# Ledger of designs, part 13: VHH binders against Probable nicotinate-nucleotide pyrophosphorylase [carboxylating] (nadC)

Target 1, 283 residues: Probable nicotinate-nucleotide pyrophosphorylase [carboxylating] (nadC), of Methanocaldococcus jannaschii (q57916)
Amino acid sequence: MLKDYALKILKKSLEYDVGFGDITTNSIIPEGVKAKGVIKAKEKCIVCGIDFIVAFFEEYGIKCKKLFNDGEEAYGNILEFEGDARTILMLERTALNLLMHLSGIATMTNRIVKKAKSVNKNVRVACTRKTLPLLSPLQKYAVYIGGGDTHRFRLDDCVLIKDNHIAIVGVKEAIRRAKENVSFTKKIEVEVSNLKELREALEERADIIMLDNFKPEEIEEALKIIDEFERKTNFKPIIEVSGGIKEDNILEYAKYNVDVISMGALTHSVKSVDMSLDIVRYQ
Below, E stands for the ipSAE of ESMFold2; O stands for the ipSAE of OpenDDE; V2 stands for 0.75 times the mean of E and O plus 0.25 times the DockQ between their complexes.

## First folded at step 4 (VHH)

Design f10 (from b10 with E58Y; framework vhh_7b18_3; at its last look DockQ between E and O 0.01; V2 from the best seeds 0.00; counts 0 for: pae E 23.7 > 2, off the site)
Fold by ESMFold2, look of step 5:
Structure f10 (fold): chain B 283 residues (1-283), chain A 119 residues (1-119)
Amino acid sequence: as target 1 above (283 residues)
Amino acid sequence: QVQLVETGGGLVQPGGSLRLSCAASGFTFSKYAMGWARQVPGKGLEWVSYISSGGYTYYQDSVKGRFTISRDNAKSTVYLQMNSLKPEDTAVYYCARYWGRSGYDLDYWGQGTQVTVSS
């Protein structure tokens, strides 16, 4: 379960953060004080990770009420909670750090997806494996919540022939060996850097062809080649574009009839949503 | 809201001709590949013809030389000219929009128009 995975990450993060004890809280806050409060989004965002935080709080006896579900646009109060004051304060930073980060990914993804679909209704915007160690499942979930595509999660998810593989054995041989040696259930994708490699990948019937670091005018020529190949053979791969794509230039690529635009920026260049935990004593 | 509306079907004798039209709305027509598929009674859906956004045409072998697909981007319309019709061409014909791989990936299609070829 992804929730169980998130809880493990949160608990390990808490263990590190607490160390030998929450010395500020333990020195100031009496035992047995009850509190309630809210987590508040201080800017408009797409919320992501709420169920993870609820599970985390409930693990430590804190009662929660969600005000928003993941994927909803929110501003202001997003979670109400109540329980032991010492416990809430101990959990605060660990909970906010994950929620702010995942919501940041979802918010950026949602904005970029909307931009791309404004000129190409059917294009998918995908993240990559440029993720933080151990956080990949959670970060890719946030991309999904924002309306994006996760792409492969792990090396074993599908074949992705990259520039270093091509440097060793070439495009045609790499595709042939992958087809011979990998289960028929796995798609074969190849990154191509020029039109020669594109033609080779088409000839070998790669399932997905990624146009890697192509300029927009080069994409136009690549699409002509792919359309001509389809006319002659009735074969057309999934067309992915990647490399150097970010929020401020994505429209230069999305205007073309491509299937997927992928970008590492969705996970590696994300600003956390600004949030706070506000607490009041009620006993 | 994507809409595809097929017209031009009917009853025709073997050897006759029909022209099917598909009026498209709700999307940027010139950006999409379009095609025709048919539902033959007692059989599954099969593709018939395809025209890419760049104007390249493709046909299944059984209709090659007899059917011609075309498009008019100004009218947001795709056509299928069907000549030398045979009884095995009897089917409900659907206009379709492609999202990906040629010949296989339909994401929107219309209500269909009946073509019947018999004496």
Scores: ipSAE 0.000, ipTM 0.093, lowest interface PAE 23.7, mean pLDDT 89
Fold by OpenDDE, look of step 5:
Structure f10 (fold): chain B 283 residues (1-283), chain A 119 residues (1-119)
Amino acid sequence: as target 1 above (283 residues)
Amino acid sequence: QVQLVETGGGLVQPGGSLRLSCAASGFTFSKYAMGWARQVPGKGLEWVSYISSGGYTYYQDSVKGRFTISRDNAKSTVYLQMNSLKPEDTAVYYCARYWGRSGYDLDYWGQGTQVTVSS
């Protein structure tokens, strides 16, 4: 379960962050002091990871009240809590780091998805596997929460033939071997770098063809070739475009009749949402 | 593999006593603080007591004067003597290994043993 995984990550992160002890909190705050407070989003955002944080806090005896759920747009107070002051202060940064990061991913993804769909209602915006170590499942969850597509989670989800595979065996041979050796339940995707490879991928009936680093004018030509092939054979693969696509140029790609736009930036270049944990009172 | 197995739970009347035991295995017992936490269904985990590797004991305020924690490194066992039990002590009690110096710095715990205090 994803929540369990998140808890493991948070606990391990806490272990590192605490070291031999929170010397600030422990030297200042008396043992047994109780506190109440809130986590605040200091900017408009799509909330993501709130249930992970609640589970994290509750495991350490902190009572929580959610004010928002994952996927909801929020500004201001998003979580209320009460419990041991020392514990809260110890958990604070670890909790905020994850919540801020995941909410950042969800927020960015949501903006880009809306932008792309404004000109192409059928296009999907997907992330990649360019994720941070150990955080891939959570980051992809955040993309999903933002309205994006997770793409494949792992190497066992889908066949993805890349340039390095092609360099070794070629496009056609790679597809043939994949079809022979992989279960029928798995789709076969191939990254193509030029029109020649595109034609080869079409001839071998790849399920998904990714136009990698194609210029807009090249995408247009590629789509013509694909349409001609469809008319001739009644076969049409899923078309994905990828390579250097960001929020500022997404419309240059979304204007074409492609099925998927994938962006590494959704996970490797994310600005965290600004959030704070504020103690309201103690007793 | 870290394993913690609790024993000694049960039903007692208010004012009664129980002694919990926890047998630990899969790690160097003497190097770790050991302790007990409890949880009521629907509530968060609450630390009760822990004892450092060096034998220093710590108690939650609600159990001070009533509970006593001890350990036997030779047997890789930690104990919790619970006296003057109250209905509010009713919970699942977990034996836990501690990595830090706080009542909530636990990284492993057992399956738990039910303690019920009722007239």
Scores: ipSAE 0.000, ipTM 0.173, lowest interface PAE 16.2, mean pLDDT 93
Fold by ESMFold2-Fast, scan of step 4:
Structure f10 (fold): chain B 283 residues (1-283), chain A 119 residues (1-119)
Amino acid sequence: as target 1 above (283 residues)
Amino acid sequence: QVQLVETGGGLVQPGGSLRLSCAASGFTFSKYAMGWARQVPGKGLEWVSYISSGGYTYYQDSVKGRFTISRDNAKSTVYLQMNSLKPEDTAVYYCARYWGRSGYDLDYWGQGTQVTVSS
């Protein structure tokens, strides 16, 4: 379950953050003090990771009340909690770091999805595998919550033939070998860098073709070739565009009839949402 | 099959009160934010109020202090309590569900219920 995975990551993060003890909290806050507080978003955001934080807090005896679910637009108080003050302060940064990061991804993804769909209703905006080690499932979950597509998760999820594979065996042979040696249940995607490779990928019937680092005008030419192939063969692959696409130039790509626009920036160039944990009352 | 059914509209005199109800079906109600919007004669669609899945509420400035949005997850129903009604509150009121994955995007609307404030 993704929640259990998140909990394991949070516990391991807490372990290295606390070391041998929270010397500030333990030297200043008396034992047995009970506190009530809130986590608040200081800017409008799409919240992501709330159930992970609830599970984490409850594991350490902190009671929680959710004010928003993942996927909702929020500003201000998003989670209420109460419990041992020392425990709350010990968990604070670990919880906020994950929540702020995942909410940042969901917020950026939602903004970009809305932008792309304003000119191409059917396009999907996808992340990539340019993710933080161990955090990939959580980052991809945040993309999903923001309205994006997760793309493949692991190397065993689908075949993705990249430039380095093509450099060794070429497009046609790579696709043929993948079809021969991989289960029929697995989709075969190939990254092509020019129109010659595009034609080769079409002839070998790749399930998904990624136009890698194509300029907008080159995409227009590629789509003409794809449309001609469909007319002659009644076969059309899923068309993905990737490489050099950012929030500030996505409209140059989304205006074309492509199925997917994938952006590494959704997971590797995101800004965290500014959040705080505030103690409201204590006894 | 998502369905939202509004009830409780009607004719009321200025200063009066009405309670609108929206019965939801076809989805897990407790997982979604809900809201109310209104179509005012001579104006466009206006957002009125929002309630998060956990009960946090937001209001349009013109209705703050007069309207209260609430929800009953056991009954899969969202309510709008309207007090101190003014002639300018006359509108068709729509219940709406927010998309569960990405913010304030509204993905389903009810048929609307007419509220008329007139002497």
Scores: ipSAE 0.216, ipTM 0.655, lowest interface PAE 4.4, mean pLDDT 88
ESMFold2 (binder alone), look of step 5: mean pLDDT 85; pTM 0.858

Design f15 (from b10 with K31R R97K L106F; framework vhh_7b18_3)
Fold by ESMFold2-Fast, scan of step 4:
Structure f15 (fold): chain B 283 residues (1-283), chain A 119 residues (1-119)
Amino acid sequence: as target 1 above (283 residues)
Amino acid sequence: QVQLVETGGGLVQPGGSLRLSCAASGFTFSRYAMGWARQVPGKGLEWVSYISSGGYTEYQDSVKGRFTISRDNAKSTVYLQMNSLKPEDTAVYYCAKYWGRSGYDFDYWGQGTQVTVSS
């Protein structure tokens, strides 16, 4: 369950962060003091991770009230809570760091998805496996919440023949060997870097062909070859475009009739949403 | 399958009040944000109010302090209480369900209910 996975990560992060004790809180805040507070988004965002934070807070006895669910556009107060003041202050940074990061991914993804779909209604905007170790499932969840596609999760989800595989056996042999040795249930995707490799991937009938680091003009040429192949053979793979694509140039790619645009930037170049946690003492 | 049915519109004098209701069906109502938008003659469609799944509310500046959005999850209904109505509030009012996976995107909205504010 993704929520349990997030809780384990938050607890492990807290263990590192607290060490042998929160020196500031323990020296200043008397035992038994209760506080109530809010987590506040200081800029408009697509909130993501709120249920992870609720589970984390409740694990430590902090009572929560959600004002938003994941996927909603938010500004201002997003979560109300109350409990032991020392505990709240101990949990604050661990909770905010995850919430801010995941909300940043969802916000960026939503903005880019809307931009791409403004010129190509059916295109999917996908992340990659360029993710933080251990955080990949949570980062991909945030892409999903933002309206993006998660792409392949693990090495065993589908075959993805990459430049280093091609360097050893070539495009044709890689596809043939994958078809012979992998279960019929698994799709076969190949990254091609030029039109020669594209023709080879089409001839061997790869399920998905990724045009890797093609310029927009080269995409147009590739699509003509794909369309001609479809007319002659009645075969059409799913077409993915990847490599060097960012928010500021995505429209140059999305204007073409491609199925998927994948961007590592959704997970490796995102800005966190600025958030704060504010408390007051109560009786 | 998803249906939103607005009721409660009508003719009212300036300074009067109306309560709009939107009966929702075909989805798990309590999990989605709901809102109201209006089609003002000559000005196009404008957003009026929003209520999140957890009860957070927002209002367009022109209706703040006069309109109140609320929801009853047991009845799968969202309401818009409109007080101190002005001729400028004359419009067709639409109930809308938010998608919930991409911020402020409408999944569905209803057929609308007419509100006329005149003497």
Scores: ipSAE 0.022, ipTM 0.502, lowest interface PAE 6.9, mean pLDDT 88

Design f16 (from b10 with W99Y L106F; framework vhh_7b18_3)
Fold by ESMFold2-Fast, scan of step 4:
Structure f16 (fold): chain B 283 residues (1-283), chain A 119 residues (1-119)
Amino acid sequence: as target 1 above (283 residues)
Amino acid sequence: QVQLVETGGGLVQPGGSLRLSCAASGFTFSKYAMGWARQVPGKGLEWVSYISSGGYTEYQDSVKGRFTISRDNAKSTVYLQMNSLKPEDTAVYYCARYYGRSGYDFDYWGQGTQVTVSS
């Protein structure tokens, strides 16, 4: 399923990139030339998207041999291929751009997950919905491959009551209306910005409470309120912290007993892995 | 549950050869990278070799050219062919599986098999 989605995206990207034809390749490379080559990672990475590239290449008659599966740490040659030279050169940039981007996400996610879990074994590191249009499922797959949590996919996946909802109806009424009007199968998450909203969300029994843009010292106070509420009522929501959290400050948050740390940076501020496609021989 | 069982260790003379086998069970073997590490007397635990799911291999510098890692997915087995053995190769050799969603982190280990290189 996801592979078919990726293939659709790759084909549309190729259509745009090729336009009326690859004038360089078609003017220089004779028809009927067969080539063998490799895709090479020029830095150590967690590879992600290799099956998408294999499907894309095979759709155009290029044979592939995987040297790594998604989720493996890789350096050097990661994919071998063989086929029509003109076709290979036409597909090169479209294939590399996706592979480099997804591998970048998986690499960054894995590094951050290991960092957070070094001080909090049970914490989940999650992405958000701050993703590129149409690429969200692929970017979230890369977060998953890196050891992260995908969080909510679409608007119909989970209720998430945000600041603009709260501005209109308030925390209590928003939670009550969601419980009345949404299927019992859907979790209700509320994003709170202060301790008053936290107390209201606890009283209304939200399934998940996100502490949005809380400083580390403010999280400590919030956790005391949550622990007291659990002690008195035997109710404990899932606690997520989000907003202003980056690779360089995550340890300030992970040291607290929170369930989830979510970071938009995993999908919107990632650095691609440097890769090349090299022709090894031709006929 | 995940099980890794090493066999093929033993006593061998310097310059000799041994082939270690690691039989894996309890997971889809073909989807995981595998490796070998050794506990050398006096030096502690040392990584020896790695094989990716698709057959990419890496070796510790001291064994490169002498040892060969391979896998047989039909038999769910990883091998370490050890040639030109030296006394310093004497160690307990462990088979290990790499975590499915991260690279070189080992998540399961076998019980180990003893390799002794002496005359």
Scores: ipSAE 0.112, ipTM 0.584, lowest interface PAE 5.2, mean pLDDT 89

Design g01 (framework vhh_7n9e_1)
Fold by ESMFold2-Fast, scan of step 4:
Structure g01 (fold): chain B 283 residues (1-283), chain A 120 residues (1-120)
Amino acid sequence: as target 1 above (283 residues)
Amino acid sequence: DVQLVESGGGLVQAGGSLRLSCAASGFTFSKYAMYWGRQAPGKGREWVSGISSGGGYTAYASSVKGRFTISRDNAKNTLYLQMNNLKPEDTALYYCAAYWGRSGYDLDYWGQGTQVTVSS
């Protein structure tokens, strides 16, 4: 389960962060002090990771009350908690770092999805595999919560024939070998960099064709080729556009009749949501 | 078939009050957080206020905090916005929205809106 995976990551992060003890908290805060507090979003955001933080806090004896669920738009207090003051302060940074990061991804994804769908109702906005090591499942979960598509998770999810594969065997042979050697349950996607490779991918019936680093005018020409092929053969692949697409230029691509726009920026260029953990009373 | 229908707008003098309603249908209203947004002439959309699915938690834009109150009646599938001490800068088309999360391809549904005009 994803929650268990997140909990393992949080515990390992905490172990590193604490070392041999929280010397500030242990020297200043008396033993046995019980505190109540809140986690507060200081800017409007889409919350993501709240159940991971609840699981983490509860593992250490801190009681939690969710004020928002993952996927909800929030501002101000998002989680109430109560427990041992020393424990709360020890867990604070580890919890906030993950929550702020995942909420940042969900917020950015939601904003971009709404923008793209304003001109193309059926388009999917997807992330890539340009993710942080070990955090990929959590980052992709945040994209999903924000309304994006996760794309493939691991190398075993889907065949993706990339530029380096094409350099070795070519488009046609790469697709043929994938079809011969991979389970019938797996989709075959190919990245094409020009119209010649596009025609080859269509002829070999790739399930998904990614137009990689095409300029908007080149996409228009590619779609004409795809449309002609569909009329002749009754075959229609899923069309993905990727490479060089960012929030400030996505509308130049989304205006075309494409199925998917994929953006590495959703996971590698995100800003964390500004959040704080505030103690509101203690005994 | 999701539908959100706003009502209660109108012309009001500065310092006056209005109560907006949003009638929801076609989805399980009690499962979704709800929001009020507005769009002033010549400006982009502005988030105004939000309320959690159970109604226990609310949030407000700084421009309206202390003057507006958001509430909901899950038994009636209705969202409300009580607007007090209205200012000319509150003039806008007000619309309600449901945050959809991962249900279908659309993350939010917006109603058609109800016009609020505040005269000086």
Scores: ipSAE 0.000, ipTM 0.183, lowest interface PAE 16.2, mean pLDDT 85

Design g04 (framework vhh_7n9e_1)
Fold by ESMFold2-Fast, scan of step 4:
Structure g04 (fold): chain B 283 residues (1-283), chain A 122 residues (1-122)
Amino acid sequence: as target 1 above (283 residues)
Amino acid sequence: DVQLVESGGGLVQAGGSLRLSCAASGFTFSKYAMYWGRQAPGKGREWVSSISSGGGYTYYASSVKGRFTISRDNAKNTLYLQMNNLKPEDTALYYCAAQWSRYGTDYEFDYWGQGTQVTVSS
């Protein structure tokens, strides 16, 4: 199904990009010319989105041969293809833009997951909902391929009580109202910004507590409170840390016994993998 | 200034061999896919063979497959076509052309040489 979603987005993007016609290709390339080509990764990467590109190319009559699967480490040629030259050139930028972006996310995620797990074997590295409109499912898929956790997808996936909810009703009332009004099937997560809010979230038995914008020293104090609460009540929520965490400071957080580290940077501050599409005429 | 200069043509009898060369100048040869085409008198241009910018991929028209071999030397900016078991129907003006390796680059152009005549007698 995700492949169908990707195909719809690629087609819509292509519709915009083509406008009234590919004037360069249509003026220069004769009708009926056939080409063979490759997509090349110019740097070592975790490939992600290759099946989306195959589906997109095949929808327009371009025959493809995968050299790597999503999640594999790749360099050099990753996809071979053949078909109508005008069609290939029309599809090129739309295909490469998505493939480069998703491979960038998977590559960054895999590098960061390995880094965090080097000091905390059980930690999960998660993305957030700081994603591009409509591209969120594809970006989250790329995080998953890189070895990360997708976190909450949509507003109906789980309850996430955020700073603006807390500003209106406070931590205790927010959790109580969520428990009263939301289906028993839904987990309740709350973002806390200080130790007072942490204590309130523990007392109300939130399923997941996110320590939002805590500094490393504050994480240590928070864990002490959580451990004390567990000893007294035999209750321990899932502990997530988030806010201002990036590749260059993640080890400062991962060294603590936390369950999840979430990073918006995985989807909003990724560098695309440099790729090219190269063709030759064969008929 | 961009130039493609073909050489190596001539008169040869059926079953013979010729090696064509194309010397390229005025552009970054290693960035372009190259091809050989031909044009017989009274006919349009026909595609013969192509080679990728790095030389890793080669393609041939069905009429020449198994008989012709395309190759390139990027250090010497030279393209080659080895032609074996020549037939009278191979008689044509043979020309080389540079084809861009990526669409939408600043190097969106095709260059053609003046050609070298190949005549195959029966």
Scores: ipSAE 0.000, ipTM 0.134, lowest interface PAE 18.6, mean pLDDT 85

Design g06 (framework vhh_7d4b_2)
Fold by ESMFold2-Fast, scan of step 4:
Structure g06 (fold): chain B 283 residues (1-283), chain A 122 residues (1-122)
Amino acid sequence: as target 1 above (283 residues)
Amino acid sequence: QVQLVESGGGVVQPGRSLRLSCAASGFTFSKYAMGWYRQAPGKQRELVASISSGGGYTYYADSVKGRFTISRDNSKNTMYLQMNSLKPEDTAVYYCAAQWSRYGTDYEFDYWGQGTQVTVSS
């Protein structure tokens, strides 16, 4: 499924990129030339998207040999290929752009997950829905490969009561209406912006409570309220923290006993991995 | 069900060679990174060598570089460790391990074998 989705995206990207034809390759490279080459990671990374690239290349008759699987730490040659030289050169940039981007997400996610887990073994690092249009499933896959949590994929996946919902109906009524009107199979998450909303969410037994834009000191206060509620009621929701959290301040949050840290930066502030496609032999 | 079965251990004199094999079943072997760990009495397990799923990347501990060679045959679901110039310090139980390496950590393997004893003596 995901591989078919990626292939569709790659084919549409290629159609745009090629336009009326690769005029450089078609004017310079003779028909029938066969080439062998490699895709090379020029910096250490967690590779992500390799099966998407293999499917894309093989769709156009290019034979591939994987040297790494998604999720492996890689440096140097990661994929070998052989086939028609004109075809390889036509596919090059479309393939590299996706592979470099997804590997960038997986690499950043892995680095941040390791950092957070160094002080809190059980914490999950999650992405959000702050993703590129159409690329969301692939970007979330890359977060997953890097060791992160995807969070909800779509609006129909999980109830997430946000600030604009709360502005209209309030915390208690939003949770009550969601419980009444949504299937028993769906988790109910509410994001709260202060301790009053936290107490309301606890009283209404939300499955997941997100502490939105709380400072580290405010999280400490929130956890005391949650612990007191657990002692009195034997109920503890999953606790997520979100908002303003970046690689350079995540340890200030991870040191607290929270279940999930969610970060939009995993998908919207990513640096691509530097990669090249190199022709090694031709005939 | 996942299973890793080591073979090829034994008793050998210093300077000689052994080849360990690890036969894998119950998972898609070609998608997993593989490694060899060892544990001597009273010590913690240490990573000796690892190999990426496609065989393009290998790692060796400094103590075994130039003496040991890791390899794999994905068509046979088997991984090997060729151990040359064996030293008494190489005496340990050797464990086969498999990891999908989602976190990119060499030390956290998802599946483990039971181990095979290697003794270098006299």
Scores: ipSAE 0.000, ipTM 0.320, lowest interface PAE 12.2, mean pLDDT 85

Design g07 (from c3 with N59Y W100R G101Y R102G G104S Y105W D106Y L107E; framework vhh_7d4b_2)
Fold by ESMFold2-Fast, scan of step 4:
Structure g07 (fold): chain B 283 residues (1-283), chain A 120 residues (1-120)
Amino acid sequence: as target 1 above (283 residues)
Amino acid sequence: QVQLVESGGGVVQPGRSLRLSCAASGFTFSKYAMGWYRQAPGKQRELVASISSGGGYTYYADSVKGRFTISRDNSKNTMYLQMNSLKPEDTAVYYCAAYRYGSSWYEDYWGQGTQVTVSS
């Protein structure tokens, strides 16, 4: 299912990229030339998206042999292929752009997950909804392959009460209205920006409380309030921290007893894995 | 098959040092993050120090920072905790732990614990 979604995106991207034809390839490469080739990772990575590329190539008559599966650490040749040379060259950039990007997300996610879990083995590292339009399901898949949590997918997946909702109705009323009007199957999460809002969210029994843009020392104070509330009421929400958290400062947050650290950077600040497609003509 | 075996615990006077060792077997040690946890009577188990699979990242609880040093030797499948300037408050059972996160799974392993007593 996700493979079919990726194939649709790849085909639409190719349609735009080709326009009226690949004038370089069509002017230089004779018709009927058969080529074999490889896709090569030029740096160590966690491969992600290989089955999407296989489906895309096979749609255009290119035969593929996978050397690695999604989630595996790879370097060097990751996919072998064979088919019409003009077709291969036409598909090259569209295929590589997606594969490089998703592998970049999985690689960065895996590195950050390992780093965070070195100080807090139970913490989840999650992405956000700061994703590219239309590519969100594929980017979140890459986070999952890297060992991260996908967080909320769509607006209908989970209630997330944010700063603009709070500006209109306040924390208490927002949580109360969500509980009254949304199905019992849906979790209610609220973003709080200060200790007053934290206390309000605790009193209204939000399922998940996100500490939004808290400094590490402010997290410590928030956790004391949460612990006191738990002792008095025997209730503890899932605690998420978010905002301004990057690979280079995540340990300052992960050292605290929090359940989730969410990072927009996993999807909006990722570096692609450097890959090439190399042709070997055998005909 | 998976085993973590702690050694090096004992009774020492305040201000002295101990070195704990954790010998691992039955898994690919170099792929696991490792940590030392402790549990004192009447208290919850707490993380004291941890080290990433390759040794590039370390963590220390504030109570031990500057006094304890965690290290590992992947060629010997062993992790260490050098404990300096020991205080009575460091008295606890110390547990070795190994953990790894995969894309579809999480696993952890625990040793049996070794007693450290700091008393005059």
Scores: ipSAE 0.000, ipTM 0.197, lowest interface PAE 16.8, mean pLDDT 87

